# VH-VL binders against q0atu2, part 93

Target 1, 119 residues: q0atu2
Amino acid sequence: MLDKKARIRTSREYRNVFEKGKRLSGRFLIIYYVENALDNNRFGFITNKKIGMAVIRNRIKRQLRAIVREYQGQVKNKHDIVLVARAGIGKSSFEGMEKDYIAIMKKAGLFARNANKID
Short names: E, the ipSAE of ESMFold2; O, the ipSAE of OpenDDE; V2, 0.75 times the mean of E and O plus 0.25 times the DockQ between their complexes.

## First folded at step 4 (VH-VL)

Design pj1 (framework fv_dusigitumab; at its last look DockQ between E and O 0.59; V2 from the best seeds 0.00; counts 0 for: pae O 8.0 > 2)
Fold by OpenDDE, look of step 4:
Structure pj1 (fold): chain C 119 residues (1-119), chain A 121 residues (1-121), chain B 111 residues (1-111)
Amino acid sequence: as target 1 above (119 residues)
Amino acid sequence: QVQLVQSGAEVKKPGASVKVSCKASGYTFTSYDINWVRQATGQGLEWMGWMNPDSGNTGYAQKFQGRVTMTRNTSISTAYMELSSLRSEDTAVYYCARDLAYYETSYFDYWGQGTTVTVSS
Amino acid sequence: QSVLTQPPSVSAAPGQKVTISCSGSSSNIGDNYVSWYQQLPGTAPKLLIYDNDKRPSGIPDRFSGSKSGTSATLGITGLQTGDEADYYCGTWDSSLSAEYVFGGGTKLTVL
C-alpha cells in the first residue's frame, strides 16, 4: 500500500488539484496534476459511481494503487496527481490499464519517456 | 459564470418526439457531464440520465431505456435530450444539470431554467 | 414510490429549527454521498448540500446535513420566510445500474 505521505487524503487537497492542476485524458484514465511544495509525490484515486457497483469500484482502486505503487519511483517529483477512472475501465485488463497509465503519464511529462516496468 | 440555457416550451401530440437543448457557458463544456431531470406538475424530481460531452457516453434510467437519447454538439457547447413515443405522462418540466463527473462524488451544482413539455391530444 | 423516502411536509415558525429526513438503503445512501436540493416555488432546483454535510458557496451555515447508516438528515436553524420551498435529497444507487435517485421531496412551510 502507498505510504500515507504519498496519498491525497482530504477534500481540500483534491479540490486544489482539480482547480489549479492540468488535465489529461487517456483511454481508461484521466489525470489531474499540479506541482506541490513537498519533497514527495501524492496520489489520489477516484472511481466515480458511474463506473459500477462498489465491488467493481473497489477492484479498480486496488488495481490503480498497485500500478501507481509499482511506477512511483519513476514519476517526476513534487506533484500531486489524481487518477480518475473513466467509464469502461471495469472492462479493461490490468495490463491495458497499466499501459494507459504509462502512456498518459509520459504525455504529461511526469513519467520518463523510456520508463519501463521495474523488475 | 456558469450558465445552462435551455430551449423554449414544447407542445407535442402523443406518439411524437421532442428534442430539448441545453447550451452551456462559463466553463469547459467537455469537462462535466450533463444530466437530465424532469418534474411533472406538482410532483417530485425524476432523474433521466447522464451524458458525457467529451466521449458522448451516456447512462439512462431504466425507465427511459429505448425512448431517450442524449447527445451533444461540442462546437457550440450544447447538450440535447430527445424523448420519443411521447405520452401524456411525459408532460413535465425538463431540466439539464451539470454534474461534477470527475470528482470523487457526483452531484448537480448548476441547473438550467427548465423546459416545459406538454403532451396532449 | 420514490427510492428515497422523505416526509411529504414539515412546518415551523420563523426562528425555529426543522429537520428533514431522507431514508434509503445500503445500495444508495449507505454506500454513497447524499446531496440536498432546494427548490423555491416556480424555480429550478438549487444545490444546498453535497457530500452529506458540505455547503456550496453562498449557502449559509444555518443549513446543515448529516448522514448515518442508510439515512440522511437536512437541518435548518433560524428558519426564515424565504426558506419556504421544496427540499429533495438525492444520491447514486449502485443496484440500479448506477442511477441517480431522488427522494419524494418535502414541502417546508414557514408558519
Scores: ipSAE 0.015, ipTM 0.665, lowest interface PAE 8.0, mean pLDDT 89
Fold by ESMFold2, look of step 4:
Structure pj1 (fold): chain C 119 residues (1-119), chain A 121 residues (1-121), chain B 111 residues (1-111)
Amino acid sequence: as target 1 above (119 residues)
Amino acid sequence: QVQLVQSGAEVKKPGASVKVSCKASGYTFTSYDINWVRQATGQGLEWMGWMNPDSGNTGYAQKFQGRVTMTRNTSISTAYMELSSLRSEDTAVYYCARDLAYYETSYFDYWGQGTTVTVSS
Amino acid sequence: QSVLTQPPSVSAAPGQKVTISCSGSSSNIGDNYVSWYQQLPGTAPKLLIYDNDKRPSGIPDRFSGSKSGTSATLGITGLQTGDEADYYCGTWDSSLSAEYVFGGGTKLTVL
């Protein structure tokens, strides 16, 4: 599970990332990211109720948290990163979400190590 | 610096359609949903639906399903709401309002100035 | 009748305190954050309170919000004549077709 220190928690923190951050879209995900003033990364997860009912949104959140936790050690420090589920993500597999995350994080330049080894 | 500027007042006859525009400035248009809310004279606020400018996806209140269409043109940062088969009960001020796209929010932080639509014979 | 129930009006003198209630159900206020909007005469609504009890920048701390169970409350202390407005609560309703719902509005008169 992600450490409490590594979580974006407040509406203000989320707004800062959306207002100040860069945005990249993948097939199933959008990421927003901005450098923070901390020594660590923080992650936020959006499964807007406009895309589905609560049980599905909670499953997607759990899957995204698991993906982020798996690759967290490869992410460059000092970033606030919000993962946003796109419409239709409920039809993707865990592996599909994972591949999309890897691709979009590589494109954003957020992996500290060579992302080709993450495949 | 965030602004939502709406098109001018409209007078329509029953059975016609109206299309209201909402031009956004001072923020990244595709990062926020546009919601439409109306208010008849002396009455309360009534939510009509949302539109995500990034995807074009919409969600309409059941009351308006089949009569309302919400669209956008991202190149000019403009959202549109079109209401068809107008009747006198549709006479109201129509507002656009924004909330964060994809972020689960229960509030609208900026509102347009409103567009008065009058439906009369 | 609105999904969220508010008193239709309240009145108080300058300097007094008022509260405005907003009653709903588990599928709206119970499950979701509540917002409050102020609508001054002849103007568009303005966000006053978000996430139950948070104030946007520029909203003085004499405006407060709270939520308990399926009810929310807007508190206003130190009433001023400029507070005369309609006040609306709002939130998402998590039922079959998720919709945003407003209360019926409360007209505040400062006498």
Scores: ipSAE 0.025, ipTM 0.691, lowest interface PAE 7.6, mean pLDDT 87
ESMFold2 (binder alone), look of step 4: mean pLDDT 93; pTM 0.952

Design pj2 (framework fv_dusigitumab; at its last look DockQ between E and O 0.11; V2 from the best seeds 0.00; counts 0 for: pae E 11.4 > 2, placed apart)
Fold by ESMFold2, look of step 4:
Structure pj2 (fold): chain C 119 residues (1-119), chain A 121 residues (1-121), chain B 111 residues (1-111)
Amino acid sequence: as target 1 above (119 residues)
Amino acid sequence: QVQLVQSGAEVKKPGASVKVSCKASGYTFTSYDINWVRQATGQGLEWMGWMNPDSGNTGYAQKFQGRVTMTRNTSISTAYMELSSLRSEDTAVYYCARDYSYYETSYFDYWGQGTTVTVSS
Amino acid sequence: QSVLTQPPSVSAAPGQKVTISCSGSSSNIGDNYVSWYQQLPGTAPKLLIYDNDKRPSGIPDRFSGSKSGTSATLGITGLQTGDEADYYCGTWDSSLSAEYVFGGGTKLTVL
């Protein structure tokens, strides 16, 4: 569960990321991201109605929150990041969403260097 | 200004295939889905499917599954719809439309001029 | 039959008001935002109303939309002969493989 300071909560906060941020697309996800003036990262999650019924959209949102929580310690600080689920995400497994997230975050330069490698 | 310009009219025989193009301008092509909609003479609008130009992912209406393929070439900002095994009932005007999707909202805000496809025996 | 039901035609005199209904179900109009499209004779459809009741830039305020339960309504006031067209409602149908659905269309005649 992400703590309260790590969440984008208001429509104004979301709009700032969409209007000022950079965009990268994966197979199942789009991320929007922008540097913030805080000492921490904040995450937001968007699903649209093309994905399916509210039960399906809520399940996907919960799965994405779990993925973000698992990798949040690897994310470079001072960023607001919004994950947008694409229409095809309902066909993906949890593992497929996870792989897509990792690939996008690496392409965006938002993952810190692997701490387990000292070379 | 946002514009979608489609390829010209086509006349086909039953059993052939047709591929309609839709060239986008005035916006970032990869930022919006393209939908395809057809309309037989004197009839209503019939949704065929969507295509995401960034990933190439698609979603087809079940009626067209197996006969339709939607693709793109991002370097020239062009979407394509190919319909195979044509029959006379496929005679229609085919439209591409831009899908504005943001948060909870989704709608078709810009449409191409239409491409007439005639299938005659 | 269309998933969304519209009357086949409607007519009224210039200057009057007309409404066009669109009825569906909980999985489409009930759960999703409704759009309305105008198609003038021989032309491509044009967006008139999105998100149930919002107008794109350039659409005059004599066009209005509303939604209640599983039904949506397009209102047109101050009818002009240039409003003669076919009008379609449209929305997504919420399912595992979501599809977009249109109403059957309503031909508006201005007498």
Scores: ipSAE 0.007, ipTM 0.602, lowest interface PAE 11.4, mean pLDDT 86
Fold by OpenDDE, look of step 4:
Structure pj2 (fold): chain C 119 residues (1-119), chain A 121 residues (1-121), chain B 111 residues (1-111)
Amino acid sequence: as target 1 above (119 residues)
Amino acid sequence: QVQLVQSGAEVKKPGASVKVSCKASGYTFTSYDINWVRQATGQGLEWMGWMNPDSGNTGYAQKFQGRVTMTRNTSISTAYMELSSLRSEDTAVYYCARDYSYYETSYFDYWGQGTTVTVSS
Amino acid sequence: QSVLTQPPSVSAAPGQKVTISCSGSSSNIGDNYVSWYQQLPGTAPKLLIYDNDKRPSGIPDRFSGSKSGTSATLGITGLQTGDEADYYCGTWDSSLSAEYVFGGGTKLTVL
């Protein structure tokens, strides 16, 4: 699991990202991202009731956390990033989710240039 | 200002159905889910389910599955909760409540005034 | 009976501090934000605390919330007679059907 300091935890922190950040939409994910004043990245995850029952939402959330954790070291530092699961994600595979994450993060320019596990 | 105004008190016989309305105003009706919560006299709050006014999607408490139907009329910003096969245990005050859920959270920030439903022979 | 457990009643004199506990499990309080609702006699519930410890506009800072593990706590300082009411904790349960769950409620009496 992501370290406590690497997680967006409060509604105020989420609101800040939504209000001041940039937004990009992928096939299964929407990301909101903004620079922070910290020395680390923080990630937030939103899986609303539209994507399915609690067990589905929790599964999706776990999968997204796993993906984020896998590529965490390749993400440019000092960013708050919120991942919002789109309705279709409930029917997606893990691989599809991962590809979408990579694609949207690349589009956002959030991966470091020296990243070797991209695409 | 946000307001939820519910329909008046109902008296029903066992086995009958009741349909309570909740008219929303002061905000975009389709942007917030509506939850229904009931409270028997002298008892605690009991969640019944949620309804998304935009899509019409619903989620009901398992206890009420098969007996409750939550709908909406978007043209008049009104949510409905219908409970069938009424029994004496269904006697309670029924509330609609707006669900704030834009972030990784969900809470009921505005409530209707409540509708008393009495089920008696 | 209720998924979340609250003491049925608490009491204190005006000006004193009271705390109301709310105990749950990992699938509800453990995984989700807790809200508190105040219900004055004969009225509809009112949002008092959200996101564990946040106050809506109009709620004085003498009301506070906290969460630790699978338990939540509501704190009220400078108790006033107008605080006499029922208080409910609530949160989503992340089990199979994603249901919202309330505590059994706590009746606060101001002595």
Scores: ipSAE 0.037, ipTM 0.721, lowest interface PAE 2.7, mean pLDDT 91
ESMFold2 (binder alone), look of step 4: mean pLDDT 94; pTM 0.960

Design pj3 (framework fv_dusigitumab; at its last look DockQ between E and O 0.24; V2 from the best seeds 0.00; counts 0 for: pae O 4.7 > 2)
Fold by OpenDDE, look of step 4:
Structure pj3 (fold): chain C 119 residues (1-119), chain A 121 residues (1-121), chain B 111 residues (1-111)
Amino acid sequence: as target 1 above (119 residues)
Amino acid sequence: QVQLVQSGAEVKKPGASVKVSCKASGYTFTSYDINWVRQATGQGLEWMGWMNPYSGNTGYAQKFQGRVTMTRNTSISTAYMELSSLRSEDTAVYYCARDLSYYETSYFDYWGQGTTVTVSS
Amino acid sequence: QSVLTQPPSVSAAPGQKVTISCSGSSSNIGDNYVSWYQQLPGTAPKLLIYDNDKRPSGIPDRFSGSKSGTSATLGITGLQTGDEADYYCGTWDSSLSAEYVFGGGTKLTVL
């Protein structure tokens, strides 16, 4: 579980990221990211009904949180990052999701290029 | 140099299956996804799906789900695309193509020479 | 029929400039990088442009790409007879099950 201070929680916080942040799309994820004035990163997660039933959305959200938690120590600090799950993510494997996250974070310059878990 | 060499032309009857191979060389096979794209005579390109040679994970176009199977043999750096329940409209040239990663699947930098599959009664 | 829309054909004289448009939607071109492929008669497609405007090694700078909103454009200057081919745009689409989509293709004729 991501600790409370590592989460984007309010609509205002989400809105700020969407309006002022940069956007980058991967295969299964879209990330919105903006620098914050904190000493830590904050993550938000968006899963809409295009993904599927609530049980699927909840599963995907759990998986995304697990991925973010796994790699949070390798992400450049002082960023608010919102992960938006794309429609096709419901049919993806966890490994594929993880790989997509790594790739998109590297592209965004938020993740070191040599930081990798899977090929 | 990077090369993708595909198997030879196939002639099949409706209802049959066809399995096309794509042998990769000149690079680390497991480091790049293999995509399959087909093209009917005089028509445009149609994407069929992707396969990750390392994990074996796949993603198929909805149009082909249930009929297409993409696999690989890592020991011989070869990818396979099997299409079943063939129809006359499946007559086309089938290409394998390489892409780097899930994020970088917006482009296919190397292509096989193509395999002509003809479906006729 | 194709998810991405291209003009079926374009033509120009040698030395001239041509542009090929590719129109999509927010779920494809709007959200993703566009690539362009050149297909000479009787050959496999060849990567021409990737990431909207980048050229692979070996592609001359007279080929250019751009993207704005939900549309992409391929530009060819100093047109040569050898440029006569079919050109396809392509990108990722996440509207359904995450699929790669191509334009319908544009036949370029050098007059």
Scores: ipSAE 0.044, ipTM 0.665, lowest interface PAE 5.5, mean pLDDT 89
Fold by ESMFold2, look of step 7:
Structure pj3 (fold): chain C 119 residues (1-119), chain A 121 residues (1-121), chain B 111 residues (1-111)
Amino acid sequence: as target 1 above (119 residues)
Amino acid sequence: QVQLVQSGAEVKKPGASVKVSCKASGYTFTSYDINWVRQATGQGLEWMGWMNPYSGNTGYAQKFQGRVTMTRNTSISTAYMELSSLRSEDTAVYYCARDLSYYETSYFDYWGQGTTVTVSS
Amino acid sequence: QSVLTQPPSVSAAPGQKVTISCSGSSSNIGDNYVSWYQQLPGTAPKLLIYDNDKRPSGIPDRFSGSKSGTSATLGITGLQTGDEADYYCGTWDSSLSAEYVFGGGTKLTVL
């Protein structure tokens, strides 16, 4: 789905975002984000055990990856961004998660100019 | 700076309900979940459930399903826990706690001072 | 009985070391990160250790945590009389509809 170089891969990379980055919370999602030294963005996805059973957590991850892939071209480069599922996300629709992602990314200032293509 | 200030002690009879409040300050209330935990005198901690103050969504411990309701009023940054059909076994100190999602888990980083609820016949 | 098992009490002299164990199962300690909470007499619990072995700001490094398999351990060195408290382990448990569970608590007495 997402290109390999656009994924946060290691525990150290994830922890760097949590330790050095900024936190912003929405209705169903939390993002942690920090500038990186690469030419590209990297995305990570966290669904901890409080969210539910593994099948539910895996479904949510799959949906979030699809949302990120759809809008990745709108994101300002050189950022590591981790999406953390928030308690209650399993009650959200795909469209609800998508709307929340757009809102939180706008609030973080992570969308590039001409973000008007994103509803 | 982060503070959770709870309502005062309550004395109730069996069969009544109690509603405990938890007012948050020093952070954006809707950005963190609130959990409720109780502790009977001389006993351990018992988790009751979580509430997402942004969405209003909740998840309750199975033991309390049907008797507990967790709500909030975002305009005054206040969470509520209501426990109905009270029994003497519900006599406890009730705490609210802020839930911090960090990496692949979450934990309770700030706690309210506790609210004593006494149920006596 | 609590889902996570802790010894009811431990004791040692000032300056000594103690460990407090917390035993669980694959669905809680085995699969998730463990936190420890300190409850001083008459007060609310306070976060002491998170993420198995990490200390929040203001917690001295004489407090430590570790996890092996389905067991977690809190270590306290250089005991002080101010460390007299109840200590609770806690974690999420996926076999309980994703519920948070605590250990039964351990009362630490500094003789």
Scores: ipSAE 0.511, ipTM 0.864, lowest interface PAE 2.8, mean pLDDT 90
ESMFold2, look of step 4: ipSAE 0.467; ipTM 0.852
ESMFold2 (binder alone), look of step 4: mean pLDDT 93; pTM 0.951
ESMFold2 (binder alone), look of step 7: mean pLDDT 93; pTM 0.951
OpenDDE, look of step 7: ipSAE 0.026; ipTM 0.687

Design pj4 (framework fv_dusigitumab; at its last look DockQ between E and O 0.06; V2 from the best seeds 0.00; counts 0 for: pae E 11.9 > 2, placed apart)
Fold by OpenDDE, look of step 4:
Structure pj4 (fold): chain C 119 residues (1-119), chain A 121 residues (1-121), chain B 111 residues (1-111)
Amino acid sequence: as target 1 above (119 residues)
Amino acid sequence: QVQLVQSGAEVKKPGASVKVSCKASGYTFTSYDINWVRQATGQGLEWMGWINPDSGNTGYAQKFQGRVTMTRNTSISTAYMELSSLRSEDTAVYYCARDLSYYETSYFDYWGQGTTVTVSS
Amino acid sequence: QSVLTQPPSVSAAPGQKVTISCSGSSSNIGDNYVSWYQQLPGTAPKLLIYDNDKRPSGIPDRFSGSKSGTSATLGITGLQTGDEADYYCGTWDSSLSAEYVFGGGTKLTVL
């Protein structure tokens, strides 16, 4: 699991990202991202009710946390990043989610250059 | 200011189709889902479905599956709801509503003025 | 008939307090945030409360919302004649085909 320090935990923190951050849409994910004043990145996860049952939403959230954790070391520092799962994500594979995450993070310029796990 | 302006009243015969439009203004059309809700005369609100204007993805209530089609034209910031095989029970006011869908929760913060659809022989 | 259950009607005199209940189940109110909508006669619904207890800008603080378990409650204090309207609760239902569900609506009459 992600370190508590690496997690967005309060409504105020989420609102700050939504109001001040940039938005970028992928096939299965939408990311909101903004620079923070910390020495570490923080991640938030939102699984919209349109995805389906709570069991499905929890599965998706678990999978997204796993993906973020896997590539955490490749992300540029000092960012708050919120991942919003789109309605179609329930029909996607884990690999599909991962591919979408990588693509959208690259488009956002949030991955460090020459990250070994990305290529 | 955010506005949703719907098309005018419709009168249809049973078995026909109706297509209602909802033109959005005052915000980025592709950033918010559009929901459709209807209300029969003297009755309550009934949710029909949603469309994501960016992707075109939709979700319909099971009651309307196979009979409702939601679409959008992003170039003119307009959403459409088409209901086929109309019955007298489909007589109602149809509303479009903006959904704050990219947050943790969703709710309908802006509504169209409504479109009256009358189905009669 | 509606997934969420509301009383058909409530009434009170001006200045009094009224409460409108909304009863559901674990898959809807239990797991999801509740919104309330006000519909004045002959008009489109208006967002009154979101996320159980939050008010949009322009909604006076005499309107309040709360949620406990599988039930939600709308409170209106200092009742005014202009509050006479239909009130609907709504929320998402966490099913395989996630749907938004409304209560049957409550007609508020100001005596």
Scores: ipSAE 0.023, ipTM 0.682, lowest interface PAE 5.3, mean pLDDT 89
Fold by ESMFold2, look of step 4:
Structure pj4 (fold): chain C 119 residues (1-119), chain A 121 residues (1-121), chain B 111 residues (1-111)
Amino acid sequence: as target 1 above (119 residues)
Amino acid sequence: QVQLVQSGAEVKKPGASVKVSCKASGYTFTSYDINWVRQATGQGLEWMGWINPDSGNTGYAQKFQGRVTMTRNTSISTAYMELSSLRSEDTAVYYCARDLSYYETSYFDYWGQGTTVTVSS
Amino acid sequence: QSVLTQPPSVSAAPGQKVTISCSGSSSNIGDNYVSWYQQLPGTAPKLLIYDNDKRPSGIPDRFSGSKSGTSATLGITGLQTGDEADYYCGTWDSSLSAEYVFGGGTKLTVL
């Protein structure tokens, strides 16, 4: 479970990320991200009706939250980050979603550990 | 349409450095990574690294760590690759290539025309 | 030395079919999507196949790709003399510091 302060909660907060943020696509996910004025990161999650029924969309949201929680300590602070599930995500395994998340977060420069390790 | 136009051929001496440019047009420069790939005469393709033009973050192949620097100037939609401490084995054609990050990071959908760098005594 | 192994050359007559193999490991082809590139003589490479088996716009359906285990295959049917080129497979390698790797290349000759 993500901490409450680490959640994007309002429509205004979401709109700010979409309007002012950067966009980067993976195979199953799109991320939007923007620097915030806080001391912490915040995460938001969007699944659209085109993904499937509400039960399926809610399962995907839970899986994405679990992935984000696992890696949240490695994310550079002071960012609002929205994950948007792409239409084909329902065919992905949990491991496939996790791999995709890691790749796009590294590519976005949001992980402390980049593709090339320091040592 | 999408186009990547690279700087002209370079002749360098061992120990010097070279900086190749790659000017992008026909798309939003900051939305896609630029990768650099080289090819010695009659040889295969060798990946060197990538730069994310939005963040400025880079990832370099281990072989080039410490000798390569990738930068960009977003105001003119241009990426750069600088290779230092040149040796004769660095003689190659150097390509920039766009990474189609919307779907997969495993492929390069548009390539520059190549820049020949010759390193000789 | 290439992480991905391709035959150095293949040949066939016009109108025939060829396949080009690309052999890797679990950390590259096994776990990651494979792309194929065509390099005509004197030109930059061009994307032929992405995501194992998808064609970008403008690539005819006589070019096909597939993946099984740690191997990938490019198929070309209805060979034309204009298909004479070098062909490269490529993918990310998860065991390296997240490096992109190419096969050694395969020269296709249409006799």
Scores: ipSAE 0.008, ipTM 0.581, lowest interface PAE 11.9, mean pLDDT 85
ESMFold2 (binder alone), look of step 4: mean pLDDT 92; pTM 0.950

